# Designs tried in a protein design chat: VH-VL binders against Peptidoglycan editing factor PgeF (pgeF). Part 31

Target 1, 264 residues: Peptidoglycan editing factor PgeF (pgeF), of Synechocystis sp. (p74606)
Amino acid sequence: MTMGDDLWGWQNINGSPYLTCALLAPWPHAFFTRAFYPQLPEQLITYLDPQGKAFRVKQVHGDVTLTATEIGQTPLAPDSTHPPADGIISDAPHQGVWVASADCTPVLIGDLIGKRVAAIHAGWRGTKARIVPKTIDKFLALGSELKDLRVALGPAIAGEVYQVDPWVALEVGQSVQAVQKLATEEQQWDHLSTMVNPPVLPDAEPEKYRLDVRRINQLQLLELGFAQEQIAVAPHCTFQMEELFFSYRRTHTKEVQWSGIVSY
Below, E stands for the ipSAE of ESMFold2; O stands for the ipSAE of ESMFold2 at other seeds; V2 stands for 0.75 times the mean of E and O plus 0.25 times the DockQ between their complexes.

## First folded at step 12 (VH-VL; framework fv_canakinumab)

Design a1 (from y2 with light chain S91T; at its last look DockQ between E and O 0.05; V2 from the best seeds 0.00; counts 0 for: pae O 11.5 > 2, placed apart)
Fold by ESMFold2, look of step 13:
Structure a1 (fold): chain C 264 residues (1-264), chain A 125 residues (1-125), chain B 107 residues (1-107)
Amino acid sequence: as target 1 above (264 residues)
Amino acid sequence: QVQLVESGGGVVQPGRSLRLSCAASGFTFSYYGMHWVRQAPGKGLEWVAIIWYDGDNEYYADSVKGRFTISRDNSKNTLYLQMNGLRAEDTAVYYCARDLDYDTSGYWYEGMDVWGQGTLVTVSS
Amino acid sequence: EIVLTQSPDFQSVTPKEKVTITCRASQSIGTSLHWYQQKPDQSPKLLIKWASQSISGVPSRFSGSGSGTDFTLTINSLEAEDAAAYYCHQTYRLPHTFGPGTKVDIK
């Protein structure tokens, strides 16, 4: 009898823990913890592929995903050595694609047949703008098939503790097409709060809600036609697990952890 | 250089309208929430209105609800405040200010890090 | 709706001495409180966010503390250029609100 949470494994390098996901076993990958700070992807990739080259972007909370080739062709963000984007798809072997997070969802994707991998930074603004579905569309445009894709949604702030204003909960919830199509906001709230594993939870304080951004991203993927077995959702909360993760909500400081996946 | 410049202030009679503009430069305007804040002569700061980075939502102080409208045109890097039914108590310097929320901020932004120089609105007969 | 009060309204302080300014909220706001400095004839400048988080380019003599309803801005060693008005600002609930301000002058 297989439980859904048997997909996540802790690994260790010299006492420093990081996570891997069984759905992504064909590719070197990691959701690193705070223990690796202040190492950057250029150093971190050596733990995964000593021959690999690291690719990263200046994350701007948007909906753009670039290929590794497009990174070299895209103008740099102001005062940055990287172009603006929130996702990266590989287009050659030995490319590591990386995103930083401190509560936002790091999403890693692998294509079992086409060999492409991706990393996506998905916070509430990017989720509202549907960055994950847009990245899946880009995989398909490059020749991938849905059935071959495997998606891991990594450690992020958990819905049970992510207090938000009502506008945020509703607008992010409306990024799910089944919700958007409902005739009234009352129906939308009811759907978001009463479905199995609801993405919107009540808060003890009036006019506050709790939002599960990973669950919204999972719902977006299911609507695209993914089977549940193609999607892994980490149960780890960056806010609650202070020993393992930085959390912007907890400290309002800018330290991050990195997540990456390497093509071959 | 990050810069906000307000314009459109002046002297108007009670009951009239004005539209303020705030021109943004040196940063990607569509990444930021925007505020209007005012300061009556010799008085403290009073928050007026906020609009989301994409213009999807706005909210107003009770003192201006129904009379003022905040809006933005991200293609022109410009924030606006339409002020109708002006009253003597609306006399103030009006500032625009930007605010960047982090994706982990599920609130209406976290603090105004860039301010314009302000534009004076005087409501008198 | 959330009322912020500040104390004192005014203080005149000898250079190099410590300045303490308090802000009290009418209900709990967690750490959703921010401090601004406004020098004479200038626009406000963000000084501290989230009650205690530093801002790049702000001198280390400025610090903030508190949570819930009680917040403090501290200037550990006052400099002449710190003569200004100081405002607290809450972002916990709409409408956002400011405190009435504290004016600090140098003796």
Scores: ipSAE 0.581, ipTM 0.834, lowest interface PAE 2.7, mean pLDDT 92
Fold by ESMFold2 at other seeds, look of step 13:
Formats: C-alpha cells, structure tokens, sequence
Structure a1 (fold): chain C 264 residues (1-264), chain A 125 residues (1-125), chain B 107 residues (1-107)
C-alpha cells in the first residue's frame, strides 16, 4: 500500500529547492521556498510554463475565489494592482494561478478531467470562513466532478507550534460541520482535542491552544466527500524550517514564498 | 486617506450612560480589529476593549467589564462603545484605534497602527 | 494580566544625544511588544512593532530591541520634535496592557 506522505518531492533549479506533490503531477506546479525571494509569479511562472500567464490577487484573508476571467472584471483593492481575493481558479489553458504565504496554508487543486486548476490562500480567517469548500463548490458549478479533483495542502505553520487564543481554535474548529452540530462547546472542545490526529492541541501557557489549520482544511474536504487518496498534506512547517521558508510568526516580517499551478 | 474620527463625548453625571462612535474612512473597515483606549487627564494610556474584524468576539479590561460594550457595524464603517454606569474614574479622552495592517497579518490583534484624535468624556456631579 | 514597567519615568536629554527607554514584562511575551510616541496634546503614534520592526514614515533614529521580558526603545540622536511620552504595549495576551510611560524632554 502506498504511503500518502511519500507524495512530496524536492526539486531544484540552479541550487534553489522547491517542493512538488505527486497528486498534482499532471500539472506544472510548485511550492517555492524562500530561496526564490524576491521573485514574483510573473517571473516564477517561466520555470513552470515559459508561455504561461500568471494570475494573482490581493490576499485579504477572506473567503473569495475568482476565476482568471473574473480577476479582470473585479475592482482593484485599494492601493493595489490586483482585486481582493484569496483564491483563483483557471478558466483557460496556460494560466498560472498563484498565492503567497508565510505560515498560512497554500492549497493547490487540479481537475484531472475538467482541466481547471486553483490556488488558495487559507489562513485561520479563510479556513473559518470555509474558503476551500467554497472553492470546491465553484469547481462543481463550472462542471467539475468531485472524484476528479486532487488537492495538495502545502507547507504552512504546523499545529504543534501554532499557538492561538482559545476563541480562534474553537471558531476555526466549528467550521467542521461535525463539530458545529454538537450541542455544547464542551463537546466541541472534546471532539477537536481527542479525535484521531486532533486539529487542536494543548499549550503549556494558560488559555492558549495550538491549532493545525491544514488538518482543519483536510477535515472540511473529507466532509465534502473527498477520498483520503485525493488529498495530500505536506508535513513541512514554515516556522520550524527556517532555512527553507519565511514565517510571519517567527520574524514578523513581510517576506513570503509563492506557490503556483499551471493549467494545460 | 486613512482616518478614524471619534464622537459622542461630553459631560455626564455619575451613573449615566454615553455612547461613543468612531467613523472609519480610507480603508476596508471589515478587514481590521478595532480597539478603544483611554487616557485620564495627566495619566498614561489604558487599554479598554477590542473587537474582532467581523464583530464576533470582544474582550474588555477588568475596570470596564460588565459596564461597557464594544460593537461595530461594518456596513456603516463605524465602531461603538456603549458606556453604562459611568463613574468619575471613567473621565478620560477616549481613542479608537485600528489593529495591525491587514496585508501581512490578520489573525492576532497585535498593536495599533492608526489612531483617532480622541473624544473627551467627563463624569462629574 | 501582564504588567509592563518602564524606566525611567522621566528624562531630560541634550539634543543629539542617545535616549534609551526600557520596558519589562511580568512574564515572557516573546516579541509581542510595540512602542508608541505621544506628543503633547496629540494622539499616540506607532513607532516600533514586534519589538524591533520599523514603521513606514518613522525616522530611522528610532529603533527597538529585546524579546521575552526585557525590551528597549532607542532614539539614537534626539531631535527637538522627539520630546514626548513613550509607551510600550503588549499584545501577547488579553487584556492588552500598556506600560506607565516615559516622558522625554529636551534639556
């Protein structure tokens, strides 16, 4: 039986490492590292598709996903050359869709049959607002079928080091429908902390918890009916792997890495 | 032009109520957490309350808990502070303040990058 | 509640000289500490975030350092317009708290 986390491979361009996922092998894609800073998607796409066009948005930690066409139809964010959104779906060949991260989860999606790809920026606000399920709904509305989708949850801050306030852990956890339906908050806390591979972990500090945002997104996808084999979760922590990734929690500086996927 | 403007201050007798407003402009209000901070005459800054970007959660200093209510209306770009049971020690200039820049953060309330000019509340009999 | 203390309470400093202001937290707060300037009859202004990160539009003579429980704000060459009160502020845990302030004036 194939081990799921064996799906992640390191690649190299001129000594600079980046990460790929076997579930997304049909599409040129990358979770780039800090080694590519300060290159932007307009430059980075040439490593993936020299004739591709890069699409990106002004990330606002929200729940909106735009098609590449809708990007051109959406008013720009204040003081930005891009519209506000946190996800992008391709709607033509040779479109690269990109998100930036420095602890938030970069999510790349491919449709094996419908050919569409997506990139999503999923931090705790976007995860609470269910940006990933909303993006899946958008795939379905565009004619995709759930069984054809492949999802990779990339390098992000690991739950074991992502200290948060209790209400952040609880409200993000409630974005999982099985949790929200429980009658009391005590039951919700218990479920979140005692299930297999729990998304909420204890912290040594009083009234702090640790939150695994990738695990919450994985749970949301499983509730939509994804098979576990359709979902890959990177084991890589942006906070702990300082040599490879920027982390806002670690340095409180604005540097980011980019992740992207190109349609064919 | 990013701006916060407080209003609703005035002179009021102990035990009475006031509601303060803070009008936001020049930025997308619903992206940011908001604070109230006060400063009694001749004294330092005292943190009063915080409310989440979407209004779902709020927290208060012990000195005002149970008497003050922070709220927001994102459709009107306005922050409020309802102050009940006012006491002489509540006399202060009240500032509203925006939490840190949404662009690179957005999940912890971590400092205040934009401040209003304040509104004076005087509680005297 | 996390208590912040500042030292000194007050200092009078010759122009162009270095000013240092310290802030001590009652427990470790990592780098969740920010510095504010308040000039007479004005609103506070953010100077330094996350202990040491610069703010756009703040003169480079202002810098911050420290982590854990001990933090320092430095004004490398004091200008006349820097006469103000300076406050540290922690955001590690609610309720947020301010230090009591340090008043700096020109000798």
Amino acid sequence: as target 1 above (264 residues)
Amino acid sequence: QVQLVESGGGVVQPGRSLRLSCAASGFTFSYYGMHWVRQAPGKGLEWVAIIWYDGDNEYYADSVKGRFTISRDNSKNTLYLQMNGLRAEDTAVYYCARDLDYDTSGYWYEGMDVWGQGTLVTVSS
Amino acid sequence: EIVLTQSPDFQSVTPKEKVTITCRASQSIGTSLHWYQQKPDQSPKLLIKWASQSISGVPSRFSGSGSGTDFTLTINSLEAEDAAAYYCHQTYRLPHTFGPGTKVDIK
Scores: ipSAE 0.469, ipTM 0.790, lowest interface PAE 3.4, mean pLDDT 91
ESMFold2, look of step 12: ipSAE 0.459; ipTM 0.791
ESMFold2 (binder alone), look of step 12: mean pLDDT 91; pTM 0.941
ESMFold2 at other seeds, look of step 12: ipSAE 0.393; ipTM 0.760
ESMFold2 (binder alone), look of step 13: mean pLDDT 91; pTM 0.940
ESMFold2, fold request of step 14: ipSAE 0.367, 0.379, 0.333; ipTM 0.752, 0.759, 0.732
ESMFold2 (binder alone), fold request of step 14: mean pLDDT 91, 91, 91; pTM 0.937, 0.940, 0.939
ESMFold2 at other seeds, fold request of step 14: ipSAE 0.388, 0.163, 0.294; ipTM 0.766, 0.653, 0.724
ESMFold2, look of step 16: ipSAE 0.027; ipTM 0.594
ESMFold2 (binder alone), look of step 16: mean pLDDT 91; pTM 0.940
ESMFold2 at other seeds, look of step 16: ipSAE 0.005; ipTM 0.440

Design a2 (from x6 with heavy chain T101D; at its last look DockQ between E and O 0.05; V2 from the best seeds 0.00; counts 0 for: pae E 6.4 > 2, placed apart)
Fold by ESMFold2, look of step 12:
Structure a2 (fold): chain C 264 residues (1-264), chain A 125 residues (1-125), chain B 107 residues (1-107)
Amino acid sequence: as target 1 above (264 residues)
Amino acid sequence: QVQLVESGGGVVQPGRSLRLSCAASGFTFSYYGMHWVRQAPGKGLEWVAIIWYDGDNEYYADSVKGRFTISRDNSKNTLYLQMNGLRAEDTAVYYCARDLDYETSGYWYEGMDVWGQGTLVTVSS
Amino acid sequence: EIVLTQSPDFQSVTPKEKVTITCRASQSIGTSLHWYQQKPDQSPKLLIKWASQSISGVPSRFSGSGSGTDFTLTINSLEAEDAAAYYCHQTYRLPHTFGPGTKVDIK
């Protein structure tokens, strides 16, 4: 048994599977699979909260998280009916917040006391830019306390198969402050490759590495002061589990799955 | 609409310099890697250089390494190519081009889906 | 660097006939191979990405196949507007490289 296996449960709607996380049990939530394509959050929310309203954004690989109120105040992205952002925080009951993914990490967050929830799209650019810590800062600014937060990092491309260029691995790794503070890049590489459950893995190809983006996000949360028990990391790989998930790296097609969480 | 427009080409003597510009519009420039590709008269396409979305990584073809510098100004939505020590073999139409997909770009190089019209550089005495 | 070769260098084809263009890489590049069309006096246009994937706005008569070292671009039922040069392009490893091109004319 590994950390996280007991926290993750498969559910079904008429034979269509989706994933839930025990840390988020107080909130209706799901990491939906490809089986729900082409349904959108406006339809999917009815499985979670028939009274709920779905909120989503035009994901642009950035570091911006908007509240549900701010979505209505933010100019739309070009050729889109949604404003640009990569995260959403609820600010009233019965709000469903949603992100799309096909290898990037979907992050769902709940506040046990403050009742706010969030969904974050954390690809390698957003992770480098620390979208998850910035979203945590926004929770705190809204009155949440860190000890009350529960975070689930959902299905994404696994580090074991996510081949990247060396500078991507290094610069995303430098988003972990303990790494950035090391005096030389040689020390930074060594730390990233030799720690327990290393986020940077070797590749057989010269001038390539493998990067575990979920692990980097987990490290960012731990350095903010989260206890390990506040964070769940899905072991599921969108690339390798082709029957369940779309993967851009696998097919280079734009189909996605949705993940969402609904506030009380 | 998505558009790239090159400028700055012209006729120069060997050993001189030129700076090319590429103006981008209709998309979020700072989320895309950008390329320069050239085509000598009557010849095929030759990849010249790439720069990452944030300007921190640059790579060059061996034929131009040390002489050309790719750069970008994301606040102006503009890509540049500084060409120093120009030679006759640098005579070509120079195109700027956008990487196809910015969502999964750990490789940078997902294909070039948008191209400019090109600007002609002629190096002769 | 990875060398791409194309065959044939040139072909003249009767309208509505099938065109086949091949590209061979000097080493395996998986599916990191893209095809471009360049009509006379125009900029290149992306035609096929990742060996076989469609591009929005490109006619369905264009298709690609292959993996590893051998790749094919196919034009089913050639149209007059398809007279152009066609280039393969690998993005598996820097420096990126193009094939030398295949010129297709209408008979």
Scores: ipSAE 0.029, ipTM 0.599, lowest interface PAE 6.4, mean pLDDT 90
Fold by ESMFold2 at other seeds, look of step 12:
Structure a2 (fold): chain C 264 residues (1-264), chain A 125 residues (1-125), chain B 107 residues (1-107)
Amino acid sequence: as target 1 above (264 residues)
Amino acid sequence: QVQLVESGGGVVQPGRSLRLSCAASGFTFSYYGMHWVRQAPGKGLEWVAIIWYDGDNEYYADSVKGRFTISRDNSKNTLYLQMNGLRAEDTAVYYCARDLDYETSGYWYEGMDVWGQGTLVTVSS
Amino acid sequence: EIVLTQSPDFQSVTPKEKVTITCRASQSIGTSLHWYQQKPDQSPKLLIKWASQSISGVPSRFSGSGSGTDFTLTINSLEAEDAAAYYCHQTYRLPHTFGPGTKVDIK
């Protein structure tokens, strides 16, 4: 057990488990499990803040984060009642911001001083496009200070089981600026594979790699100037922990779990 | 080596049917969306159809809708095009091509990075 | 359906000179525009994705620009092996469509 494991706690509602993070203790929040399916954020928010209003988007694996106000101003996605985006920042009290996942990283953020919260859906495409750094930039533009932010990277598919083609591993890895600035692809591969807690791991199958998307997001945050103590990374794998989480890679079905955080 | 190989082309009379196959190797076929694109002799490229990486959705150009069916068998790494009611204007080289959808279903159509060599279909009486 | 047009239809160009090919969409397509090269009797090859993103293995002399309705493919210094047809392709809306092509020959 490490200091990181001390940050994550299992909670229970009527026999249904959900996960919380100590870095986000000031805010009602949850990384819900499959046990809450098929409940939606409009129902789930009542467990966190009975007076809260739930905000969600049509996730498209992109790099756009909207404020709660901008959600009402953005055209809806095709055949959806929600606008397209992959992140949400609160802009008033009692707003719950929510993302769905089934292997992609759910990221919850709180601002200890500025009171804003965010939820981000960070899959490999959004991570390549740097949705998390772009969301942090949006916090700063809205008046937040980096030192006041706390970030939790929730349950997702673990790098040890996330097989990908080489171009995916490399292009996502290049989203880390320290990697992109290296002069050759050979240097980039070497860096990604040999650093402490490497985000790219070997695979037994030829011409395959394993990619730790949570680790890439963590590296992006560290490059922005976050201290280690501001970032919590869940050790939970949605693929391996089948009793607790849906996983698209495991079943090829589209069930999801929801993660959310509520502003005060 | 990443490769797509079409087969099943030939000379047929109008109104007849053909089934094209596209064998994939060197990559995980089930991660990618797949297209058929055709090119009439001396003419430009014409998009024909797409099928998502998991086979759940398919879309067609108006010129072939109702006559052609795209399908895939991920267990055999094979893409198919069933062509019914063939017409003279369907005469073309037919290419299969890989899209970079990569398990994201329908929002990341990024063009086609791997193409087969093509198979010629000639429809003449 | 989104119609793409290309200009010019045909172009004879002296080696080492700059080649410019334009593609125009009938409505705004953001950056959902991709470029292909097709040499005689060969399969197409992807050159540029998302209007301006490079593809590994494609020479740096190829570049793309534009957004909305107007797009450009540029070959900064033409090489002999660049004689080919060039196609733009939109993926903004189904059905996806190609431009009619631009043939580039060595003068």
Scores: ipSAE 0.075, ipTM 0.617, lowest interface PAE 5.9, mean pLDDT 91
ESMFold2 (binder alone), look of step 12: mean pLDDT 91; pTM 0.935

Design a3 (at its last look DockQ between E and O 0.01; V2 from the best seeds 0.00; counts 0 for: pae O 15.9 > 2, placed apart)
Fold by ESMFold2, look of step 12:
Structure a3 (fold): chain C 264 residues (1-264), chain A 124 residues (1-124), chain B 107 residues (1-107)
Amino acid sequence: as target 1 above (264 residues)
Amino acid sequence: QVQLVESGGGVVQPGRSLRLSCAASGFTFSYYGMHWVRQAPGKGLEWVAIIWYDGDNEYYADSVKGRFTISRDNSKNTLYLQMNGLRAEDTAVYYCARDLTYDSGYWYEGMDVWGQGTLVTVSS
Amino acid sequence: EIVLTQSPDFQSVTPKEKVTITCRASQSIGTSLHWYQQKPDQSPKLLIKWASQSISGVPSRFSGSGSGTDFTLTINSLEAEDAAAYYCHQTYRLPHTFGPGTKVDIK
């Protein structure tokens, strides 16, 4: 299996582009672009599975992942028609699970054997709280095996442009257990900034850093025992690719794109 | 209805201590960062302190650092400010405020809900 | 620490006229600047976030602009209820800071 762009394909429907990942080829899925706004998952699922039912949550930048069944059992978020969570796992065929993003990482997961799929919204808060590892633990508790999982980390704000305060960079970095276990913060900073494809980069402004949240999530998955070939990381930046994606960092407006995957 | 209510203000001698409380209702308190902001009589707003949504991190204005402690109890929906070594220049109305960032990708964005304030007067 | 200054300190304005308030930062803060209104004997109210972004429930006559070090709050047709103090606030770097305020009265 090859890294990078070899796994990522642009698709088109009626002139509107969307992105797919070869690692998830067994499942209908998409990382939609801004071109599909203001369509919602209930409409978007018809492009992927006309018989499918769409599931979504009120994203709160937390670490909770719900099954489709648990969505009906969870109290609604304030002022919302959906329960609070940031991830969804399917528990029956023809379920589409969806997350919205505008810089935060949309993560889609498929289980080749167990047939479960998931969608996760992983911003820096959720990444710090390890929502992706917690979701993997939930797959395993439901009977999945790690070797059968395929993970795609979709378009998000790139580390090269994601300016953050030092404490954000450090605390998100500490969510990688190899970093957390180091004895001093000096060692933690050094590790985060000197590894191959470092998740923490310098910034020109004093007391600012740049953080690659997708890279942190990738590191978390590698620590769980995933092989590199089980993980695809999109090279696409929502901030820099303004023709294709909304970005909250760029405009501070609430428009989003949706990403989803459908179980069979 | 979203509401913040401060309490614990009063008149106190220099060098003494007070603890302020801020009771939150009508929203999920643990999703939001919280601030204390003060305003001396006839003066402008002065930012005092912030605490993270989960209570793990706090930061202070230089004028109060080492004397004031911000804390929160998410199980009680309550924010606190412990004020030690009070000085005359600490005399102010103290506001608690909710940080807007709950539904954004940023950590700090602005304070969209404010309490009505509690007066602290430091005098002999 | 980042110092914010505001101009003018005080402004007496005829109803229906345009009001302009400026805020200057001691260093670049991108668009990490927010505006508040405080009416007499009331708590502050958020008007504008991120230099120019609207807040639900705030009248459309309020707008903000600027980036870097120079920012402006505009009231494009002053109403009587707009008599208040106005503060800028930066969140680019801790400690957060407020400007000293601009008092706007009706002439």
Scores: ipSAE 0.370, ipTM 0.747, lowest interface PAE 4.4, mean pLDDT 92
Fold by ESMFold2 at other seeds, look of step 12:
Structure a3 (fold): chain C 264 residues (1-264), chain A 124 residues (1-124), chain B 107 residues (1-107)
Amino acid sequence: as target 1 above (264 residues)
Amino acid sequence: QVQLVESGGGVVQPGRSLRLSCAASGFTFSYYGMHWVRQAPGKGLEWVAIIWYDGDNEYYADSVKGRFTISRDNSKNTLYLQMNGLRAEDTAVYYCARDLTYDSGYWYEGMDVWGQGTLVTVSS
Amino acid sequence: EIVLTQSPDFQSVTPKEKVTITCRASQSIGTSLHWYQQKPDQSPKLLIKWASQSISGVPSRFSGSGSGTDFTLTINSLEAEDAAAYYCHQTYRLPHTFGPGTKVDIK
């Protein structure tokens, strides 16, 4: 068992590369690259399911996940044709659920038995607010079982290059129950920096840290009771792999790549 | 299959320059941070420099800062070390090494692939 | 600069016996400590990462432990092929540093 490159496969459409994950093989899915810009989910879904309908939301870095039905029932965000949320769960066949990213973690989820799929946009704010655990809770409320879920954490900014202020690193780290229950901030810092595959790394600048948001999301899933084999973590860094991905931290421009998964 | 091969070592006089190359094969070179590490005869390992996967950031040991320049050409799958102002204490076998993670970083999981080394001797 | 020290400098060990090598850092480095093996006339080989994480293809007799300033590499049952120099390496702060090495011979 490996959680690295051998779970992640490069695919190609007319010269444009995209990623797939072996854990999500039962569902049409993709983590698209910058090469597909400026195509939107409404066009991209045709590569995955020509019968599919694309669902997306206006991402607001929050902790809300909507079902496809709830999207049609939720008031639109200001100056948008989409309701505010950061995650989507399918509730019928042939629904493609999509999130955009340019450093934040795109999370795709499939339910082997219940057939539901989800896409989540997990930046540091949503991760602090535990959007992934809250989405898992929504799967369970809809009748899913943890053992049947498969989760892929896609290309995002790597912890090794994601410089943040100390309060960000600490507060996002505190979203992990094992960290939050420690009695002092010194103990919390020590745990975050010394655990296996630490989510908080040192920075060369005084009073700065590096934060691995994908690792924090992985820790949240493990604490919910997921087995390691149910979670795949992409090693790809959107900041460092400029030929393949847009990165907001790198360019401060608004271009994004899309990731999506289609229910059957 | 995965392979790093250093070249360009030799005997040079103090104050002169030398350029080392490291040819990479069997993996996607542009995904990895790369290091130079040296080992003086009969001595231990000394870290020299690291460069990000895209060539945009580099960091050096204090002993070589200002004299050595690490660089890479991802189109040629090649890592370089330009060594200027060479001193007797720079005499060593120079290894190139791949960082285990897909990153330019300097705080990562260690160096999982090493070349065979190339000897640099600085003497009069 | 973070200084790493290792002990012992040299160890001659009977085959099948346990080997213990320690590495100490001049300041806390969390678990940003890695171990390398270098056999005579060979390049170094990564053995343990992040103080205690195993590496694919490394025999299970090798294990690592520790955090903060004190770290240990253990070889549970020494084999002839394990005669080598062993180095610890910290990646917590620039410049990265190595320990001075521990030579292990077969008695």
Scores: ipSAE 0.000, ipTM 0.392, lowest interface PAE 15.9, mean pLDDT 88
ESMFold2 (binder alone), look of step 12: mean pLDDT 92; pTM 0.943

